# VHH binders against Uncharacterized protein C29G2.6: the designs that were tried, part 20

Target 1, 179 residues: Uncharacterized protein C29G2.6, of Caenorhabditis elegans (o16887)
Amino acid sequence: NKQCRDLLQCSIQKKCVNLPVLSKLVDGKNISAEMYDDIDKYTDYGCIFTTGCQDECNDCPLCLTSKLQIVDILSGEKSSAECPTLMDCALKCVAESNQDIFQINKCLRQDCAFHCFDGSCPKCSGFITRVFNQMCAAGNFRQKIKGYSGPCYEMFHEIVRAKFADRFEKNGKTRGHSG
Short names: E, the ipSAE of ESMFold2; O, the ipSAE of OpenDDE; V2, 0.75 times the mean of E and O plus 0.25 times the DockQ between their complexes.

## First folded at step 11 (VHH; framework vhh_7b2m_4)

Design Gd (from Ff with T33I; at its last look DockQ between E and O 0.02; V2 from the best seeds 0.00; counts 0 for: pae E 17.3 > 2, placed apart)
Fold by ESMFold2, look of step 11:
Structure Gd (fold): chain B 179 residues (1-179), chain A 119 residues (1-119)
Amino acid sequence: as target 1 above (179 residues)
Amino acid sequence: EVQLVESGGGLVQAGGSLRLSCAASGFTFDDYIVGWYRQAPGKQRVVVAAISSGGSTVYSNSVKGRFTISRDNAKNTVYLQMNSLKPEDTAVYYCARGYSSPWYEFDYWGQGTQVTVSS
């Protein structure tokens, strides 16, 4: 919505998204799991939530709620029922990582990120897809990525499917899509 | 119609305590999440604490163990008890209202109250 447009523009202007590097990494490439990893590495959500775009994040409902949930996760407390599968995974990461911030972030990216996209947390997937749509438009990804000819949001969903194909198959999400 | 009025700020020595209050009016207080944000001079505004309509609390790492958020639904008031204050806690503190639904959307902020902690 309009309240979140300033946040997305800020994220590019403050370089919370390293668009110059990402634009080169995707140029001439097909959609792949590596492309997901590059996008993830070069998108700094800490910059978006606090150091770069705090006022814009506070004015964007999706961003503010994500920020408050991250504070809850880092404190080791669970006080919200929102996105329970993702939250349970995140709290396990905190518990198993001796509260080391580096190990927590690694665990979240490796073990929990799938739960943003498995249908159990539409707010997480919706927010991240909107960030991608902005970088896709600003970086002209539709003209650079090979073997794809759809809108930016569909491109991101294909990138996510490429990254998490094995996990989607184990959960039966691919096979249950009929009718 | 919605009003959030902060009070209780002031000047205090490091190691001291302050209790902030936020008086709410113009809405059904019991249905909403309330939180506290702060902004230090020349710095960005950051979350401090929030309390859900059901009484569940969350704290930033920088204040956990030192600050306690609470609410009194009979008085339409939310409190922030700040103990063991440090100079880096110096900021304008803002009260904010959010929705009780499973997502945390904040839509109103107060005018703020100054907290100054001398070393």
Scores: ipSAE 0.000, ipTM 0.106, lowest interface PAE 17.3, mean pLDDT 78
Fold by OpenDDE, look of step 11:
Structure Gd (fold): chain B 179 residues (1-179), chain A 119 residues (1-119)
Amino acid sequence: as target 1 above (179 residues)
Amino acid sequence: EVQLVESGGGLVQAGGSLRLSCAASGFTFDDYIVGWYRQAPGKQRVVVAAISSGGSTVYSNSVKGRFTISRDNAKNTVYLQMNSLKPEDTAVYYCARGYSSPWYEFDYWGQGTQVTVSS
């Protein structure tokens, strides 16, 4: 919807997403796990949810839901029945990190991020995919990625698949994404 | 070459304040997260604060409400305002360049500046 588009535009304008750097990093490159890492490095979700685009996020249902989930995770409380696998992983991170936000974040990135994409949490995968789609469009990733001719959402699917190939094989799960 | 140079450390009494500065060079400053680490004697180096290019901030629980991280992109400088200092804040403080908000990975550090808080 328009509100979520506005959010994504805000995220770029407020430099929550470092699009110039990302555009350079993907230029002439094949889809790879490294590309996922680069996207992760130069996307500031804290900025998206709060400092940079708080109002826009609040007006975007998917963003608001994601924001609230993160708040719940950080508080150590499971308040939603949505995305139980991701939430359980996140709660474990909180429990094991002695309330250190940096350790929690690292754990979320390393251990829990996969559950956003394994089909168990469509809202998570959908939101992140939309963020990527905006990046892709604004940065012309389709023209920059080597040997790729598909739409942005499919591009992201392939990036995620490359990053979490081992996890998908082990769990026998297929990723679910919403455009 | 990436360089980070800290300054502003020193000796201060408990309850006092210090302001650390870090001058960055050798990279596009506004493209990166910058943060502060500290390492107390006999302890591991730990992150205390970070600020993204967009201005989002994060703090360790031990310094929340007392420390404030800020940046001036025009000056390629990051600051750490430390108020209500405690003896347990005694450490070498390092400026760092980083990635991946809110995951916060760092790849370069300065030489560090000593902060000593007396009881």
Scores: ipSAE 0.023, ipTM 0.402, lowest interface PAE 5.4, mean pLDDT 85
ESMFold2 (binder alone), look of step 11: mean pLDDT 82; pTM 0.822

Design Ge (from Ff with G98D; at its last look DockQ between E and O 0.53; V2 from the best seeds 0.00; counts 0 for: pae E 13.6 > 2)
Fold by ESMFold2, look of step 11:
Structure Ge (fold): chain B 179 residues (1-179), chain A 119 residues (1-119)
Amino acid sequence: as target 1 above (179 residues)
Amino acid sequence: EVQLVESGGGLVQAGGSLRLSCAASGFTFDDYTVGWYRQAPGKQRVVVAAISSGGSTVYSNSVKGRFTISRDNAKNTVYLQMNSLKPEDTAVYYCARDYSSPWYEFDYWGQGTQVTVSS
C-alpha cells in the first residue's frame, strides 16, 4: 500500500499523471463519459510502467502484475486464463501495429479498454480502480464532482458506466469487480 | 480450496544461500502469475519477485542479480533461489497468487516462511 502510494507520487512528479489538470477538469462537473476521457488522456501508463517510474512500479504489486501482462502481450505469448478477452484484443493490436508503440497504445486505448471493465479481467479493472482511488483522494475529487457522494471506487464505476453504457447494452454484460 | 505452502526458510550466515519453495493446489497453476513477497518486522509486505504465466520475471531492485524466481508447472511449484544473502533480507517470505481484486493486492497467500540472515 505504501509502495503504491509512492508510485502515485512518482507519477505526479514525472508527469505520468497530470493531477493538477485533472483536478481542475473535474471541478464542478457531473459524472460523464467526458470525465472518463479526461482521466484517460491525463494518465500515461507507459510512463508509469517504464519511462518514468519503473522502479516504483516494480515495487507496487498491482503495477508489477499489470506490467508482466504487458510483457506477455508484447512478446506475443498465448492468452492467460485471467484475461483472455483483453489479451486477445491486445495481441491483435500488437500484430496490426508493426511494433509501433504509439500505434499499439492508441489501439489498446480505443479498441481494448472496454475489456478491462466488462468483467473479463479483474486484474485490469482492479489496477485502474486503485490508480483512480489514489488520484481521487489526492485531488479531492469527492469534494469537486457535482452531485456525488460516496467512496472513490463507486465514483469510478459510475464514470466507467457512463463511458461504456452503449457497449454494455450491445454485449448484454454487466461489469464485475471480483474474480 | 486454494492453498499455497511455503518451505525452505531458516537461519543462514551473510553471504549464504537458501531456496524457498511454494507448493500450490486448488487452482489451475499454469494460468496465474505467482510471486514472492517479504515482510520485515514493522514494515509493510513488499514484492520481491514475480513470474508470469508465460514465464516472464521481474525483481525488486534490492534483490536483482542475487535472487532468481522460477516455476515448475508440472509440479505446481514456484521457487525463489536466494544467493548472497544480507542481513537486510531477514523477513517472513510469502508466496502469493496474483488475481487482483479492486480492493486488494493479491487474493491468496501462504502462511509464510521465516528467513533470518545473521552477520
Scores: ipSAE 0.000, ipTM 0.222, lowest interface PAE 13.6, mean pLDDT 77
Fold by OpenDDE, look of step 11:
Structure Ge (fold): chain B 179 residues (1-179), chain A 119 residues (1-119)
Amino acid sequence: as target 1 above (179 residues)
Amino acid sequence: EVQLVESGGGLVQAGGSLRLSCAASGFTFDDYTVGWYRQAPGKQRVVVAAISSGGSTVYSNSVKGRFTISRDNAKNTVYLQMNSLKPEDTAVYYCARDYSSPWYEFDYWGQGTQVTVSS
């Protein structure tokens, strides 16, 4: 989808993704949970959805859907029957945060992020994987990560698995998604 | 089978209004985000507006303040009220159900309805 590619390019250009820093951080490193944390830290999804690349996001079906879901979550409503586990988690975050966006975001990232990748929410995992793929390509992660050979989407799968190893084991879910 | 059927298109003078309707069938309508897209001649299909199952709406910048998307779940219908129409709004308008897989984007589309705005 060209529109979604444009969105991802916008995200990099508008510094919603801090690619220079990420590129440096992954250089010479093995895949690890820390790598996930770095990606999370230097990726501003709010910027992607709104302030940085709003138009591009609207034109990208995957992003648009995700954005609308987030809006519904923030309003305290379950957005759809899609991704029920993730949505339930998010609603709990909202209920516990006193409508503090910072607290909500923290809760989503710390507590709910796993449900993006456990196979229960293909839209979430697909979107994030695509974002990573663009970072990976633009930042030449394949050449920088130590001992790695494979496509960017597989790289991301390994990063996610490293980050959530304990939860994957506990839940028995290992479904990977390629973008 | 998922079906989306658009109606309400036509010829209108600049400054005029149209209301598009999209009748959905073959799926649980109230569980899905639905939207309107348009494609002008020689241009890409682009989003106009979308509405989530929870009622959240989004609009392209080009139509903000002029267009309103709404849905009636009891009728399995999504609407696009288009006011203050401009020649630039001339396009085939499509109703769509958004669906995405991890690696492929998938949408169901209607056949489209032509909207022509004359100067």
Scores: ipSAE 0.013, ipTM 0.306, lowest interface PAE 8.6, mean pLDDT 83
ESMFold2 (binder alone), look of step 11: mean pLDDT 81; pTM 0.809

Design Gf (from Ff with D30S; at its last look DockQ between E and O 0.76; V2 from the best seeds 0.00; counts 0 for: pae E 3.8 > 2)
Fold by OpenDDE, look of step 11:
Structure Gf (fold): chain B 179 residues (1-179), chain A 119 residues (1-119)
Amino acid sequence: as target 1 above (179 residues)
Amino acid sequence: EVQLVESGGGLVQAGGSLRLSCAASGFTFSDYTVGWYRQAPGKQRVVVAAISSGGSTVYSNSVKGRFTISRDNAKNTVYLQMNSLKPEDTAVYYCARGYSSPWYEFDYWGQGTQVTVSS
């Protein structure tokens, strides 16, 4: 919807996504797990949710839901039945991090991110895919990534598959795509 | 070559304030997240604050409400205003270039500046 498009535009304008660096990192590269890590390194969701694009996020249903879930997670409470696997993982991160935000974030990144894409949380995968689509378009990733000619959403799908190949194999899950 | 040079450290009494500065060179400063680490004697180096290229800030729980990170892109400088200092804040403070949330990892560091807070 328009509100979510506005959010995504804001995320670029406010530099919540570090496109200058990302554009360089993906240029001439094949799709890989490393590409996922690079995207993750230079996407500031805190900026998207709050300091950069708070109003736009509040007007975007997917963003608002994600924001509120994060607040619940940080408080140590599970307030929604949606995405239970992801939420459980995140709560565990909070419990094990001794309330250190940096440790929590690391844990979310390393341990829980897969559950965004394993089909158990379509809202998460959909939102992140949309964020990627915006940076892909703005940064001209389609022209920069070596040997690729598909759309941005499919690009991200392949990137995610590359990153979590082992997890998909172990769990017998297939990545769901909505976006 | 990427360089980060810290300044502003020193000895201060508990309850006092210090302002650290870090001058950056050798890269496009405005395109990167920068932050501050500290390492106390016998302890591991830990993140205390970071500020993204977009200006978003994050703080460790131990310094939240007392420390403020800011940046001046025109001067290629990042600052750490430290108020209400405590003895447990005693450490070598390092400036670093790094990544955005949720990673909060850094790839280049300065030489550090000593901050000592006496009781």
Scores: ipSAE 0.176, ipTM 0.576, lowest interface PAE 2.9, mean pLDDT 87
Fold by ESMFold2, look of step 11:
Structure Gf (fold): chain B 179 residues (1-179), chain A 119 residues (1-119)
Amino acid sequence: as target 1 above (179 residues)
Amino acid sequence: EVQLVESGGGLVQAGGSLRLSCAASGFTFSDYTVGWYRQAPGKQRVVVAAISSGGSTVYSNSVKGRFTISRDNAKNTVYLQMNSLKPEDTAVYYCARGYSSPWYEFDYWGQGTQVTVSS
């Protein structure tokens, strides 16, 4: 299976993920909410979906599905019932932001991103985790981040838990690592 | 020290064109999103356009189809080509640096250059 592998390799090769900066920002650091924000700030999903890796994304079903959901969000449409909590939140962001694309994105990051990781949208969390796994391997994050040993996907789950700790607490979910 | 120096502003007639330039120093230019704010008198500063390190561009709805952002990494310079100018485009334009994602707010900006579009 090379379709999604090609996409993930492309994301590094085309610099959709700013690995040089991210490698510096995580080096010698503990897992934290700030680390989530840095990863998000230095990952250009527009590059992954369109300008850098368009062909590779279209060949990867998980990437293409995520791309098409973003198109629905930006158009104010709801084409499928998939990920209803995330999509309902995102469509509210579009409706309330006066069609300002920068304010829509800010609303999506601040209000809706949790719904990618709350168990209600496995396709969203799965795609983002795969992008992280690629940067983690290519940037050797396991050797750079303090106090952590384990696979990259578990590292990302800990980063997500750190970022959304209060929202996980309200849902009664633990903050500890899972087995 | 991060420095961003704008040039190319001035007075133009409606329907005219103007090209802004911004010389950047003090950081690895090719690794960052760069772009432009603008601020009309008495108004809040708003993002006009951004171009990521990977070449992704975003534009505010008010300038789509009329403005084009570009970058020259060899010269550490970002440009804003402004065509079909309207009086509503009158503002101080600030060159700015952000992160890699072009959708995030900028964290550094210059002193600005005035653009005035007359009827």
Scores: ipSAE 0.288, ipTM 0.661, lowest interface PAE 3.8, mean pLDDT 86
ESMFold2 (binder alone), look of step 11: mean pLDDT 84; pTM 0.846

Design Gg (from Ff with S53T; at its last look DockQ between E and O 0.87; V2 from the best seeds 0.00; counts 0 for: pae E 3.8 > 2)
Fold by ESMFold2, look of step 11:
Structure Gg (fold): chain B 179 residues (1-179), chain A 119 residues (1-119)
Amino acid sequence: as target 1 above (179 residues)
Amino acid sequence: EVQLVESGGGLVQAGGSLRLSCAASGFTFDDYTVGWYRQAPGKQRVVVAAISTGGSTVYSNSVKGRFTISRDNAKNTVYLQMNSLKPEDTAVYYCARGYSSPWYEFDYWGQGTQVTVSS
């Protein structure tokens, strides 16, 4: 899909993904929950959705869908039935944070992000995985991360599993789903 | 060593304007989100505004529409233009550095500059 490849290239070119910092942070490191946090901290989705890559995002269906879901969350509306577990959690964050954007983001990170990866929202996990695949390839993460050999998408699944291990265990899944 | 030095604080009447500046050094300024905390009397320090490397801006609801954050990467400087000031904006304002995402909390901040808005 050319439109989504153009978006992913734009995200690196416009520095929406801070690849120089991320490349150093992962170099010589094992997969961990901290690695998930570093990737999230150094990826600017606002840049991808609007200020850096707006046209490319609007042309990539996965990106546009993700952008519109965030608009629904911030407006307090639920226009789509897609990803109901994630959306319900996110709308609770908005309601409980009294429209404080920074507290909404903290609540989303702490309470809701798991639902992007628990099998209930393939579009969320699919989009985030594609963004990771681009940074992994451009930053040569396969040569830098220790204790892992395999393709970038499997590497990201292991990073997600490290981050949310306790949530996956509490769900009691015998055959967990990474998205 | 990361250094963030605020300036431009002072006393201003309600409805007035003030422009804060922050000079940054000791890190690659262009690679980081920068922004502002404030700490009102008797309150915890809270994020006011942030601007990412890609130009994305985030504002707390209490200042949205009245404050404008900007950055000048050539001067390693972040600014906060504060318009329509209210007595509840009275606080110490801290220049801060974070990550690339502008919605995360900051990890470094300066000594602060006092802003006092009289009614």
Scores: ipSAE 0.284, ipTM 0.661, lowest interface PAE 3.8, mean pLDDT 85
Fold by OpenDDE, look of step 11:
Structure Gg (fold): chain B 179 residues (1-179), chain A 119 residues (1-119)
Amino acid sequence: as target 1 above (179 residues)
Amino acid sequence: EVQLVESGGGLVQAGGSLRLSCAASGFTFDDYTVGWYRQAPGKQRVVVAAISTGGSTVYSNSVKGRFTISRDNAKNTVYLQMNSLKPEDTAVYYCARGYSSPWYEFDYWGQGTQVTVSS
């Protein structure tokens, strides 16, 4: 919807997403796990949810839901029945990190991120995919990625698959994404 | 060459304040997250605070409410305002460069500045 598009545009304008750097990093490159890591490195969801685009996020249902989930996770509370696997993983991260926010975030990114894409949390995968789609469109990733001719959402699917190939093989799960 | 040069460290009494500065050069400052680490004697280096390209800030629990990180992109400088200092804050403080995400990895550090808080 328009509100979520506005959020995504805000995220770029407010430098929550470092599009210039990302555009350079993907230029002439094949889809790979490294590309996922680069996206992760240069996307600040904290900025999207609060500092940079708080109002826009509040007006975007998917963003608001994601924001609230993160708040719950950081508080150590499982308040939603949605995405139980992701939430359980996140709560474990909080429990094991001695409440160190840096350790928590590392754990979320390394250990729990997969559960966003394994089909168990469509809202998570959908939101992140939309963020990527905006990056892809604004940064012309389709023209920059080597040997790729598909749409942005499919591009992201392949990136996610590349990053979590081992996890998908082990769990036998297929990712769920919403455009 | 990437350079980070810290300043503002020193000796201060418990309850006092210090302001650290870090001058950055050799890279496009506004494209990177910057932060502060500290290393106490006999302990590992740990993250204290970070500020992203979008202005988001993150703090370790031990310094929340007492320390404030800020940046001036026009001056290529990051600051750490340290209030209500405690003896346990005694450490060498390092300026660091990272990615846009404030909780991702850092790739460069300065030489550090000593902060000593007396009882």
Scores: ipSAE 0.406, ipTM 0.716, lowest interface PAE 1.2, mean pLDDT 89
ESMFold2 (binder alone), look of step 11: mean pLDDT 83; pTM 0.838

Design Gh (from Ff with S56R; at its last look DockQ between E and O 0.70; V2 from the best seeds 0.00; counts 0 for: pae E 6.5 > 2)
Fold by ESMFold2, look of step 11:
Structure Gh (fold): chain B 179 residues (1-179), chain A 119 residues (1-119)
Amino acid sequence: as target 1 above (179 residues)
Amino acid sequence: EVQLVESGGGLVQAGGSLRLSCAASGFTFDDYTVGWYRQAPGKQRVVVAAISSGGRTVYSNSVKGRFTISRDNAKNTVYLQMNSLKPEDTAVYYCARGYSSPWYEFDYWGQGTQVTVSS
């Protein structure tokens, strides 16, 4: 999708993704939970959604949907039918964090991010994977990361699995059979 | 070595203004989020404001509308303009460096500068 490609290029050009730092951090490293954390720390989704790339985000349906869900979460609304598990978790974070934006973000990152990748929210996982694919291509991660051969989207899947291994283990008794 | 040096603290009457500054060195300033914590006596440090590498700002509810964070990338400096000060703003203010996401926690901070707001 060309509109979403423009968004992803904007995210690099406007420094919503800190590619110079990320490229150094992944260089010579194996896939790990730390790698997920580094990607998360150096990706500014607020920049992507609003301040750096607002027009491009509004033109990309996947980005616009994600931005509108965040607005619903911060307003205390539960109107999204597509990601109920993620939304329930996120609304709990808002309620328990005394509406402090910094505490809400910490809670979302620690408690709810898994639900982007557990199969219950394809739009979330799809969007984040596309952001990763662009940083992977632009930063040459395939040539820098050790012990991996394959396309960027599969690399990201392995990074996510490394980060959430404990959560997948607890929730995923049937995943080997059903997959 | 990452260094963050705060200045501009002091004593001010309620309703007054102060401008804090923070000189940064030892890292590529333009690439990082920078911001301010504060710690009131007997309390935990809390984030007050942050400004991303791209200039996006975020504020705690207690200071929104009264404080303005800004950065000067040419001088490797971050500022906190504090207007309409209240006694509740009395705290040690710490300059901090974080990641590109201003919603993520900071990883380095300075020694702090005291701000005291009197009635």
Scores: ipSAE 0.083, ipTM 0.547, lowest interface PAE 6.5, mean pLDDT 83
Fold by OpenDDE, look of step 11:
Structure Gh (fold): chain B 179 residues (1-179), chain A 119 residues (1-119)
Amino acid sequence: as target 1 above (179 residues)
Amino acid sequence: EVQLVESGGGLVQAGGSLRLSCAASGFTFDDYTVGWYRQAPGKQRVVVAAISSGGRTVYSNSVKGRFTISRDNAKNTVYLQMNSLKPEDTAVYYCARGYSSPWYEFDYWGQGTQVTVSS
């Protein structure tokens, strides 16, 4: 919807996504797990949810849901039945991090991120994919990535598959997406 | 080559103030998050403050209200204003380059500058 588009535009304008660096990093590169890591490193979801685009996020249903889930996770309580696997992972991260935000962040990004894409949490995968689509369009990733000729959402699917290939194989799950 | 050079450290009495500076070179400064870490003797290096390319700031709980991080993109410099210093603030302070999230990892570090706060 328009509100979510506005949010994604805000995320670029407010530099929640480091598009200049990302654009350089993907230029001339093949799709790889490293590309996922780079996207992850230069995307600040905290900025999207709060300091950068608070109002826009509140007006975007997917963003608001994601934000509220994060708040629940950080509070140590599972208040939603949605995305139980992701939530459980995140709660574990919080429980084991000794309230170190760096450790929590790392754990979420490294250990729990897969559950966003394993089909168990369509809202998560959908939201993240939309964020990527925005940066892909704004940064002209389709023209920069070597040997690629598909749309941005498919690009992201391939990036995610590359990053989590082993885990997908191990769990026997296929990545779901909502657009 | 990415370089970060800290300055401004020294000896100060409790309650005093210091201002650290970090001169950055070898990369597009305004595209990156920069921050300050510190490492006390026998302890792990820990984050003190960070400032994103967009100017968003984060602070560790131990320095909130006392320290202020800022940046001057025209000078490729990041600053740490340290007020109301405590003996517990004694450490080597390191400047670092980071990614978009101030709570993510950092990839380059300076050599550090010693800050000593006496009782």
Scores: ipSAE 0.606, ipTM 0.809, lowest interface PAE 0.7, mean pLDDT 89
ESMFold2 (binder alone), look of step 11: mean pLDDT 83; pTM 0.835

